# VH-VL binders against Gas vesicle protein F (gvpF), part 4

Target 1, 213 residues: Gas vesicle protein F (gvpF), of Haloferax mediterranei (q02231)
Amino acid sequence: MSDNLYTYGVIEQEDIELEIDGVAGAERVYTVDYRTLSAVVSDIDTTDPERTDEDVQVHNTVLQHVLEYDGGRTVVPMSFGMAFKNGRTLKGVMRGARRALRSALNDIEGTVELGVKIITSSEGGVSHDAIRADIGDRLSELSINETENDLFSDRLVVNKSYLVARDRRDDFDAAIDTIEEEYGDELTVQYTGPWAPYNFVDIHIGADQQRGR

## First folded at step 23 (VH-VL; from r75 with heavy chain D107E)

Design r100
Fold by OpenDDE, look of step 24:
Structure r100 (fold): chain C 213 residues (1-213), chain A 124 residues (1-124), chain B 112 residues (1-112)
Amino acid sequence: as target 1 above (213 residues)
Amino acid sequence: EVQLVESGGGLVKPGGSLRLSCAASGFTFSKYAMHWVRQTPEKRLEWVATISSGGSYTYFPDSVKGRFTISRDNAKNSLYLQMNSLRAEDTAVYYCARHTYYDFWKEHRAFDVWGQGTTVTVSS
Amino acid sequence: DIVMTQTPLSLSVTPGQPASISCKSSQRLYHSYNEDYLNWYLQKPGQSPQLLIYYVSKRASGVPDRFSGSGSGTDFTLKISRVEAEDVGVYYCMQGTHRPYTFGGGTKVEIK
């Protein structure tokens, strides 16, 4: 009934259709094309979707599916809540952001984002600086880029996102395993991904664009 | 009852120094990152400093970096802000604020508890 | 630094009527995996700021359901479905995604 489209991200032009759960109860995820670009979308009954933990998770899960689709795809992720009035409006937004989207796709081609969070046990034993330096060196060697997040707890030793080439993913996984084996008694590692490169893409799409202004 | 109480504000000349204190009660102080936020006479809110739960990590904006120091004494449930080389633009009400609950795996970057504030006036 | 722009600067509302405040950021606010650290605060007359909304749309403890937050990317909105006398004060948005953390200029809400 509604022509509204919820958008997850943008990929190289390709026809993809997935029978997976989408935001706001959608059961089909598909692509809308504009020239050499395709937006990953699902149908939605509103242009202002409610932000819930559940739907945020669904959004991220859809992007993960696309990211790993048929051997892997390069995906520029969009922020949660990017719904457009119709296909025309969406294509208009893609047109306006075409250069930026193409640049982003080129920058992240063949890469995934991985998250690493490491906390110390209550007992501790090794200085945070030493641990950070060692782990940082190991993982930096295997990554293209990295970002450091704010540390609000002294138990949080490492909180980083890494941009990693797909062909180095196994090496990165192995390094994480080694770190866990070496520091397992003192540290807990949260290793997440693969993700679309949220922290390594800079795309600006505002509300005015969503409304077709 | 969760409470933060600031003290140490006053009148100081440019180039002077002042030390603010914040007394925390009603919660496990050592589990929370703490912040200083100031409100200018024009009622603008400005982030001033952040300190991690154990004090190992501190963050400052460029406007106060090198002049201000944030510290804490978890045994005394106290937060401090040492302000040196004070300037007229540092005139404000200074609030201590508690970081939202942090469970390591999900970040929350808000201030859920505020003190009543202490006034700092820098004038010649 | 990320600039937070609030509109309107002031709002006079009849009790029982809705209110809406806009907050625009100069940069995208999600950090990782749609973690948008956009918060709303209310400073009532003669009081310190208090947290209303965090994470774009999550109500702080004790905040009534007439308050709601929404938005994404660079555009965010605080809505009050039915304004009450106790809602009078200055509302501030704040981004906690990138240092330095920055606040909007505030929106004064008054009762007609």
Scores: ipSAE 0.821, ipTM 0.911, lowest interface PAE 0.5, mean pLDDT 92
Fold by ESMFold2, look of step 24:
Structure r100 (fold): chain C 213 residues (1-213), chain A 124 residues (1-124), chain B 112 residues (1-112)
Amino acid sequence: as target 1 above (213 residues)
Amino acid sequence: EVQLVESGGGLVKPGGSLRLSCAASGFTFSKYAMHWVRQTPEKRLEWVATISSGGSYTYFPDSVKGRFTISRDNAKNSLYLQMNSLRAEDTAVYYCARHTYYDFWKEHRAFDVWGQGTTVTVSS
Amino acid sequence: DIVMTQTPLSLSVTPGQPASISCKSSQRLYHSYNEDYLNWYLQKPGQSPQLLIYYVSKRASGVPDRFSGSGSGTDFTLKISRVEAEDVGVYYCMQGTHRPYTFGGGTKVEIK
């Protein structure tokens, strides 16, 4: 009975329908077109979805599936909680943001985000600056861009996100494997992804634009 | 119980220096990143420094970078803020604050324990 | 620097009635994987700030369930389902996503 649409992200125009778990118990994820763009959506009974750890994970899992489905595509992710009262309202928002969305799609075309944390086995025992420089050079060579995250624990010597071309993913994976082999039990590498490039796009829609629409 | 106690505040002239201390007790100090936060006379809260759990990583806003230094002595459960080239706008109550315990998979960037503050007044 | 704008600047609330405080950031706060490092602190009269809510919606230890946080991106809300006399003080939001970490200007809550 409800026309409300929960949005996950934006892709180049493409008809997609997936029978997967969506936010707020949705069981179907599909696309709504606006000219050369498609919004990835699911049905929802509210325009103000509750933020839970479970639904944040579902949101991210949907985007990961879309990122990789049927040969993969470029995905501009949206913040959790973007729900609109109907398709007409959603298309109106896409119209207003069309230039920004097109620019974002172009900037991240053919890429994924990969997360890397490198953690020492103890609070000390290795030269953190030398490890950071060595690993930084090796991984930066294989990426288009990177974002540093703040380091609150001395055990954490690398905490970075990397923007990586899809055709360089295997090389990046191999570099991670080599780092793990080279350092053994001295370091633990936490390697995540692929993700839609959250850290490499700046998509903004204010709460007033989102609420009630 | 868990406590943070600041000391070292006082009256100082512009251009002067002051060293604040924070004594920690009731928890394993060396496992937590620490912060300094100040509250201006207008009651605005401003972050001024961060130091990682072992002291290797420090962060500052531009307003104090180059003038303030943060350090810690984990054997003494103590956090320090060295404040040089003080200005009138540095007048505030200075709090030390404990960062939430760091989960490598799920970050929470909150200050979960605060001291009672020490007052710094910069005036000619 | 990310500016955190709180509204209203003050609230006068009848005991037992709900209250809502808005915190808006000048740019997005989400980091990786839809993580928003947005916190709320309460400073009661004559006291230091104390953590109330972290990670947008998680209540700190000992915080009653009448407090709830919500929001994402640039728009965040603290709600008190029924205000009690002990809730008097100044509420601050804080973002920890982008250095420098910044606080909102505060919202004073009083009982009328």
Scores: ipSAE 0.738, ipTM 0.893, lowest interface PAE 0.7, mean pLDDT 89
Fold by ESMFold2, last read:
Structure r100 (fold): chain C 213 residues (1-213), chain A 124 residues (1-124), chain B 112 residues (1-112)
Amino acid sequence: as target 1 above (213 residues)
Amino acid sequence: EVQLVESGGGLVKPGGSLRLSCAASGFTFSKYAMHWVRQTPEKRLEWVATISSGGSYTYFPDSVKGRFTISRDNAKNSLYLQMNSLRAEDTAVYYCARHTYYDFWKEHRAFDVWGQGTTVTVSS
Amino acid sequence: DIVMTQTPLSLSVTPGQPASISCKSSQRLYHSYNEDYLNWYLQKPGQSPQLLIYYVSKRASGVPDRFSGSGSGTDFTLKISRVEAEDVGVYYCMQGTHRPYTFGGGTKVEIK
């Protein structure tokens, strides 16, 4: 009987309703419109959902479904835990962030994020610099942009996220397959995605925005 | 059982150099990335340096980049911080800290073991 | 650099009462896929810092369940459901998402 809405992300205005698992046991994900934007939401009984590994994964899975649903669309992802008392409060936050949300949608239009880690089977016998340069050049040529994550293990030679146009995804997948074939058991490739482009979106919404106007 | 013990602190003049050591025991040192963190007289904590488990990758904040170097000797279970061109603002207690075990599939970034610290004083 | 702002700076608590510490970052902390590398440390008087909470809400080994962490994005909270004498010290939040890694200024918790 609560009016609370858990928010996953923002898309171009579109009516979507999906019967899939949502955060905190929700079974329906749908859209709430504000002018040319739609927030992807589910019903929730709190505005302060508990952060669990399971619900973080559910949040990400919902975004992946929306990203790929019906030919795909551009998705601006929200941080886990953005819940609002009702639709009026949510629309107020969207109103305040309208320019930033529009700018983010434009910046990532037609793209997905792909994650790549390259892990050597041992520390010896393989030059990290040569592998990093070879694989880095091949994947960078297929992407629009990339970000690098910190390397805490010497077995890691690549730890990057790539912004990739949807029409280059098959080429990127093929490059990963070729890399796996060429290096065999020397490397392990951890390849993830597609994701809504978390690392390529520059917007901020704070706690006072959750309280409403 | 898991221990980190810093040494090499002392009084040094501005512009001087000092080398800190951290002796590790009770765990497989070569499997863990390591850090240096300092605590100023005002009790503020500042990250100073990171080194990967095998030593190939190092990271520094701009405040110390070019003046400090971090190294390790995995055969001796030892971590080092070489501090050059020291300034008064470098006066602090210096801790070595162990990064959580790096899980390639599910990363956590925390400093789960700290030493007792060694004091560096840069005199005016 | 990401500035981590803690409030309050000091907290005087009657034993058995709850305590809550806020940590706000100047920029979002999430990595891809909602991975927020936000940690909490306690430095007891005369001791080194010790890890309490990592990854926003996970308790480190041996940390009692009266400690809990929550939050996302830029707003994070540490709660102590019932403060005990051994909980006295300075609490620091830390972000490990973006270099340089940065700590909050600390919150001193004391018994009154």
Scores: ipSAE 0.740, ipTM 0.896, lowest interface PAE 0.8, mean pLDDT 89
Fold by OpenDDE, fold request of step 25:
Structure r100 (fold): chain C 213 residues (1-213), chain A 124 residues (1-124), chain B 112 residues (1-112)
Amino acid sequence: as target 1 above (213 residues)
Amino acid sequence: EVQLVESGGGLVKPGGSLRLSCAASGFTFSKYAMHWVRQTPEKRLEWVATISSGGSYTYFPDSVKGRFTISRDNAKNSLYLQMNSLRAEDTAVYYCARHTYYDFWKEHRAFDVWGQGTTVTVSS
Amino acid sequence: DIVMTQTPLSLSVTPGQPASISCKSSQRLYHSYNEDYLNWYLQKPGQSPQLLIYYVSKRASGVPDRFSGSGSGTDFTLKISRVEAEDVGVYYCMQGTHRPYTFGGGTKVEIK
């Protein structure tokens, strides 16, 4: 039996065991501890998992589940594909990345990431600058931080990620509802989350560390 | 067949201007963001400009910002790059490139179609 | 700016043998939902670059399955399971996550 561990993210030390679908067909997600940190992991038969849309979704779903499970917690997400040959190797990686992980946890403590995409219903060349500004201001006020993605379509009015305090989530949700009510005839809102703060953490775990080299 | 054809390259002196064109065919041009990418004589690839599907949004690296402008005429299936205040370091083969399919909800930020390129030489 | 570093600079491969090219980014490339905009291009001799792999591991249309992309975070790899003569050229990785979009320096693949 392979001792390889697929890693989803890192949390404050906590014992979690979930019977949920994991990457590469895993059916159990659990934690591996290193001091004050816990890695969220599942068993895997390879250290080089195939990247598929399905497993990427599973990865994200697992993290989302962990993020919200039993009252929720702060989660530092790891990139898809982070598999380690065994627990010792994983702990070694955590040790090496401890400072960064700790810093990340501190930076995003009590927060979640929310995604907002807004598109226009028509291809018409109507400027939506005022609407964009209004929506932007509203959501910015309710968020700790935000990132803007590139807009490759003129129909895409807003493409942002927001870092939001968990205790302000309801306010943010309400704001989205209001926006939809006000602009729903003209705009379609895709509101996603909560997510682990992918866009608001800076974790560097190299391939060498992943492979235990 | 999906095709991009660049034109307008040539020899220009430093400080000069040049306008490149890219003619698109074989696909619905107006649905795609477009890019300019250049390849230096050293074969280094450099992103030069991006324009959204309708032209409302444009992006540039600092290296060309303020000097280059990107535009498009969807009715003519044409992409343009106006290059002003040209410098020696702007010498390159300039490619127009199509953005990967973009459905608003999922992005794939790649260039899936490239033209043959047009050569721009900036030399005194 | 994100620096993309490719290794090796050149690779001479016997036909039928595998090849592997590494691309390392100076910063993580993923954003929300693990959307890594890491692409691989091949520029064959005398031709324009062509897309091989996008989104880390997705093969572009018409790209043989002997090409595969993998990686995460800052480390990405392009693999050719069995190199063929037609695979000769310069391979470039590119990140499309953060402006300015940046390319690796290229890896020249030749046949022995």
Scores: ipSAE 0.803, ipTM 0.903, lowest interface PAE 0.5, mean pLDDT 92

Design r100
Fold by ESMFold2, fold request of step 25:
Structure r100 (fold): chain C 213 residues (1-213), chain A 124 residues (1-124), chain B 112 residues (1-112)
Amino acid sequence: as target 1 above (213 residues)
Amino acid sequence: EVQLVESGGGLVKPGGSLRLSCAASGFTFSKYAMHWVRQTPEKRLEWVATISSGGSYTYFPDSVKGRFTISRDNAKNSLYLQMNSLRAEDTAVYYCARHTYYDFWKEHRAFDVWGQGTTVTVSS
Amino acid sequence: DIVMTQTPLSLSVTPGQPASISCKSSQRLYHSYNEDYLNWYLQKPGQSPQLLIYYVSKRASGVPDRFSGSGSGTDFTLKISRVEAEDVGVYYCMQGTHRPYTFGGGTKVEIK
């Protein structure tokens, strides 16, 4: 009956099957191959899935598992809601996007995205400029690239996404630990990831192919 | 009652300057980032400026950068837009707008309260 | 700059009938981890814009549940399940993901 596939992302061809929570109550995540590529998918009973905060988080959690599973791999993440009528339709979309997907995989090979927010105590009296200079320089030196996010609160002195090579992750983790030790209660560090590098790829898969007609 | 009230609009010649004010009431002004948004005579909405809750961070589109300055006085619950080197294209209704409350874990980027606007006309 | 394209430009609707407004962005709007800062505003005649929908699909305070938003990537939709007289005005989508923040050109909704 329903052959619909919800798609999380694309990896280098590999057979993966995980018994984890998926979007719309799925309990199994697996791969569908197209030549040297694999789409990470789960079964779904629609091509127009409802967007809820819970399922957006499930989508991201699936990608994190795939990113780290069995030694880790490069993952090109897809936007929430990419669902296709069947495997044939999905493979057709992958065929059309083959070059873009390969380019994206190459661009982010061996990397992860790490998110960092540094939040000051409103009662600490700590200089925001000094904190930004110190911490920003230390973390930037450990990353390949960074994207700065807008600052809407004056308590927020760092709000960045970092592209970090996998072999530099321990150094980055250690830098976060030493920052937390050095500043103590003057700062709260929100350190997130690893993520598939959402902010460091620009990949588009045709939405029209999602429905299969 | 949450309110934003703009003032300071008027007629000004090209190359002139004008200072807009926005008086806030009914909420803790210092907890919210604020914006200026303008609506052209053609009814297009254009983001003009952003200022963080304490005033340390400001952002502008290239079209007004270097000519406009945004500031706030949290003790007076007031937001300001200083507009210099005005051009005919700056003719618009100017709204102040409140950013949704900034949650460090769950961010929303919407303008949830708008003032009634003040009209700026730049003409020879 | 991200261009936000709305269709249709104008919509004339019989009261009680559904309406749908499209907003397409020139590039994908997700920021991190599938967080799309796509909002909808309604400007009723003679009034200031008011927030209607934020974060693609969340209704602002006091907005009736006949309004719904959906979409992802570059394609977003606002639906009104049954149009009422109070829904007349101009609807604007806005992206808050990438500076400069940009609005769509507007869709005027009228009663037929």
Scores: ipSAE 0.709, ipTM 0.886, lowest interface PAE 0.8, mean pLDDT 89
Fold by ESMFold2, last read:
Structure r100 (fold): chain C 213 residues (1-213), chain A 124 residues (1-124), chain B 112 residues (1-112)
Amino acid sequence: as target 1 above (213 residues)
Amino acid sequence: EVQLVESGGGLVKPGGSLRLSCAASGFTFSKYAMHWVRQTPEKRLEWVATISSGGSYTYFPDSVKGRFTISRDNAKNSLYLQMNSLRAEDTAVYYCARHTYYDFWKEHRAFDVWGQGTTVTVSS
Amino acid sequence: DIVMTQTPLSLSVTPGQPASISCKSSQRLYHSYNEDYLNWYLQKPGQSPQLLIYYVSKRASGVPDRFSGSGSGTDFTLKISRVEAEDVGVYYCMQGTHRPYTFGGGTKVEIK
């Protein structure tokens, strides 16, 4: 049993302990406090975790549980693979990043990220600009912010991430349902989330920090 | 089997124009986004342009935006780069490259097939 | 623009020994829930670049399993477990996450 800690994300200070699957076979996810912040962690036997599709999915699933657990909270997500030699090292990293972490928590307070792709049923024939404008206006009105991803296929007319207040989530879900009803077979909607707002937070914690510096 | 063959490179004076072509074979060209990438004499690789599978979406870095145009003719399995207002800095080997097949459910963004390149030299 | 910094600039390796190449980005590369569009290309002498590793760690078709990729966020690594003579060339990392898409400056691998 090592002292290494794998980090999933940062929240407002709160004591959380969940008996759920974690990265690298962990069975418990809990918090480590630093002042008004808590890091969401699990125990791990290395500071250099192997990146597998399975553990990336586990990482994201843990964050989704924390995002929704006990009424939900604001979660600043960390990149996969942020592991530290012990709690003291982790707290040192949180101390060094405290302003950035506090700023990120404030910027995304009470929000989730939702992903939307709109895929046409055919390569051509439908006015992609009209569909993009219609759907874009409807979803943007329900969101705080959005980012657009690159479009490599002409069948893909919307590829966006939306930052949505938690209390507007049901309205956003309803808008997606209405869009699906109105367009029918003309397009397919891929709707994902809720996610911790990966695309709306920019926090740098380098690999050197995870080795106990 | 899968091939990309560039052509149209040559010597051109600053301010001049040149049109590069890329002939694709061995795959369904219209299903793939395509790119142009150049390699400078210093051996640095620089992304130059992207075009979506049907041609509706194009992207450029600021260094060439407004001077270069990317286009494709899916009936002829051909990709083009129109280069205007050429500068000495545009001297490079130009490659066409195929984007990985766009999977709406699991995206990869790699250039999985490259041509052999065509050399563009811009000098007085 | 995201700057991709490769270390070392060159690497001279005894045949059969491991090699490791670092690629660091000036910004996080992850997109949509740890989907890092970080790729590695090998340009052998006199050839065009060829895809080696994509999506951080997936080997392209025909790439031997002595090549592996790892990393996340800003720090990425290409490893060759046992360098062979055919592995000589210049290795480039590339990020496809944020436009403009950018390449590292290259790492030349030689046999000594």
Scores: ipSAE 0.720, ipTM 0.887, lowest interface PAE 0.8, mean pLDDT 89
Fold by OpenDDE, last read:
Structure r100 (fold): chain C 213 residues (1-213), chain A 124 residues (1-124), chain B 112 residues (1-112)
Amino acid sequence: as target 1 above (213 residues)
Amino acid sequence: EVQLVESGGGLVKPGGSLRLSCAASGFTFSKYAMHWVRQTPEKRLEWVATISSGGSYTYFPDSVKGRFTISRDNAKNSLYLQMNSLRAEDTAVYYCARHTYYDFWKEHRAFDVWGQGTTVTVSS
Amino acid sequence: DIVMTQTPLSLSVTPGQPASISCKSSQRLYHSYNEDYLNWYLQKPGQSPQLLIYYVSKRASGVPDRFSGSGSGTDFTLKISRVEAEDVGVYYCMQGTHRPYTFGGGTKVEIK
């Protein structure tokens, strides 16, 4: 039995154990503590997990589950592929990154990330600029922060991530519903989340740290 | 066969202008974002410009912003790069490149097809 | 701008032996939900660059399984399990996550 631990993210110290699918076929997700922090982990047979679309999705899903589990909590997401030799190594990494992790938790306390993609259904109609301005203004008012993604298709009108306070989530959901109602068949909205704030946290754990350096 | 063919390169003096063209064939041109990438004499690769599938969105690095313009004619399967106020540091082989397939929901931001390149030399 | 640093600058490999190239970014490359837009290109002598790996680990069409990509965050690796004569050229990594899109300086691979 391998002692390797795959890590999904970091939360305030809390004992969590979930019987859900994890990366590389894990069936149990649980926490490993270091002082006031807990790493969300699962067991894995390697420290170099293969990157697949499936496991990336599993990774994100686990974090989403933890984010909303039993009333919810703040989650600092970790990049895919963060596997450590054992609990001692993981705790060592957490120790080294403690200040940064605490800072990140404070920065995103009480927030979630929401993704919004909007495409036009047909050519013509309301101008893309008008749509972007209208929708952008509405959602910006309900958000703490936002990031804009590159647009490589003319049919893609909006591609943004929003940092939203948890207590404003319902307002944001309602705004999306209103937008869909008002624009009808002219637009297709992909509304995703809630997510741990991937785009609003800057935490880096390098390969050397994984190796205990 | 999927193919990109650049043309329009040449020798130009500093402050001069050139217009590069890229002819696409073998695929539905209008479905793909397109890029210009240049390779310096030192063999460094530099992103120069991006244009969305329909041409509504364009992106440039600061090094060429305000001097270069990217455009496309989907009816002619053609991509263009208008270069004004050329500088010595603009000397390079210029490649047109196709963006990887884009399906709105899943992105893969890579250049999967490249032309043979056209050489631009800016010298007094 | 994100700086992409490749190591080594050059690599001489005996045919049939493995090769490994590192690419490090000055900033994390995942955009949303662990979407790292890290690509690898090969420019063979006298040719244009060609896509080898995209999205960290996906092989482009026609690329043999001898090539593999891995990594996350700021550390990425291209591996060739068994180097062949046709693998000679300059390898470049690039990030497509943040504008301006930037390339590594290249790694020249030669056969001993």
Scores: ipSAE 0.824, ipTM 0.916, lowest interface PAE 0.5, mean pLDDT 93
Fold by ESMFold2, fold request of step 25:
Structure r100 (fold): chain C 213 residues (1-213), chain A 124 residues (1-124), chain B 112 residues (1-112)
Amino acid sequence: as target 1 above (213 residues)
Amino acid sequence: EVQLVESGGGLVKPGGSLRLSCAASGFTFSKYAMHWVRQTPEKRLEWVATISSGGSYTYFPDSVKGRFTISRDNAKNSLYLQMNSLRAEDTAVYYCARHTYYDFWKEHRAFDVWGQGTTVTVSS
Amino acid sequence: DIVMTQTPLSLSVTPGQPASISCKSSQRLYHSYNEDYLNWYLQKPGQSPQLLIYYVSKRASGVPDRFSGSGSGTDFTLKISRVEAEDVGVYYCMQGTHRPYTFGGGTKVEIK
């Protein structure tokens, strides 16, 4: 019978209630409103949740569901583990972060994040540079922004996250399909998403605010 | 039985050069990205360089970029750090470190094996 | 550069008692999809650093279950449920999310 709330992300004010799996065995995900904003939450017995692979995946799955549910919406994702003593504490944090949350929602309005890794069947070389440049240009043309991840294996030709407008997503999907057709077994494409745009939002709320301070 | 052994440290004057080596054994060296990390006299740890498993991609912090180069010879299970234009601030114990096995689908970024270190002193 | 701040600088612990070390980053460490590449290393006296905890909470091979890691965002914690003599040394947190990769300043743990 705790009042604690685990927070997944923030959306434009909207009443949502979903009977889906949540962090720490929660079976209901819903919204808590603060003016023009809503926090996506579930009930939890602590303000210091255990970090497990399963619950990190549940957190991300909840955000994916909210991102696409009932026609979709803009979602500002929160880091795993943001839990608050009660609704009043959560609303206080939202009030303190209101401008930053509004700015983030505006910056990513109507977008999703898509992840792309391209792995070759062979080790690196000159042909890999050409493949990287070609594929990079084609996908960048269809995106608003991109971030690069470090390359630790020479078989990894592309490791990027893309910020893509929802209305260009079908074009992006088609470009991925075309790349797979053109290269065949020379490369493997790992294409993930849609995700709430983790890599394109810089929001800090602070851990002390999570615990009612 | 996984081992990394550094060598090539010593005393060098400012502006000088030094080449460090790291010999790897007990694992398939060509499957792993590798790093150099240094520990200053104040016991602070600083990342110095990264090289991909095949050698095509390298990364450096601004403090050493343009002065240090990293390379590897996978046939010899060896990693190298060429240090040029050395400064007093480069004085440290230099470790080679192995990146965790790169899983293309579930990445973990840690240095799971470290060598014993080799000491570099930059002084007149 | 991301600054990793560890507290306390030094910790004296009665054998068998718990210990807790804090690591705070100057900005969020997440990358994609809640990826926090936050690691903990232990440097025992006279030895090189060794991996203790990776990906915030995963124990490296052979690390006793009395060690646990937690946290997210900017605040991370290493806990030792019952400190033993072999746990003496300097503990460093490290972020591998954003280049340049950076370490905390270290926390010296001693038995008193």
Scores: ipSAE 0.697, ipTM 0.881, lowest interface PAE 0.9, mean pLDDT 89

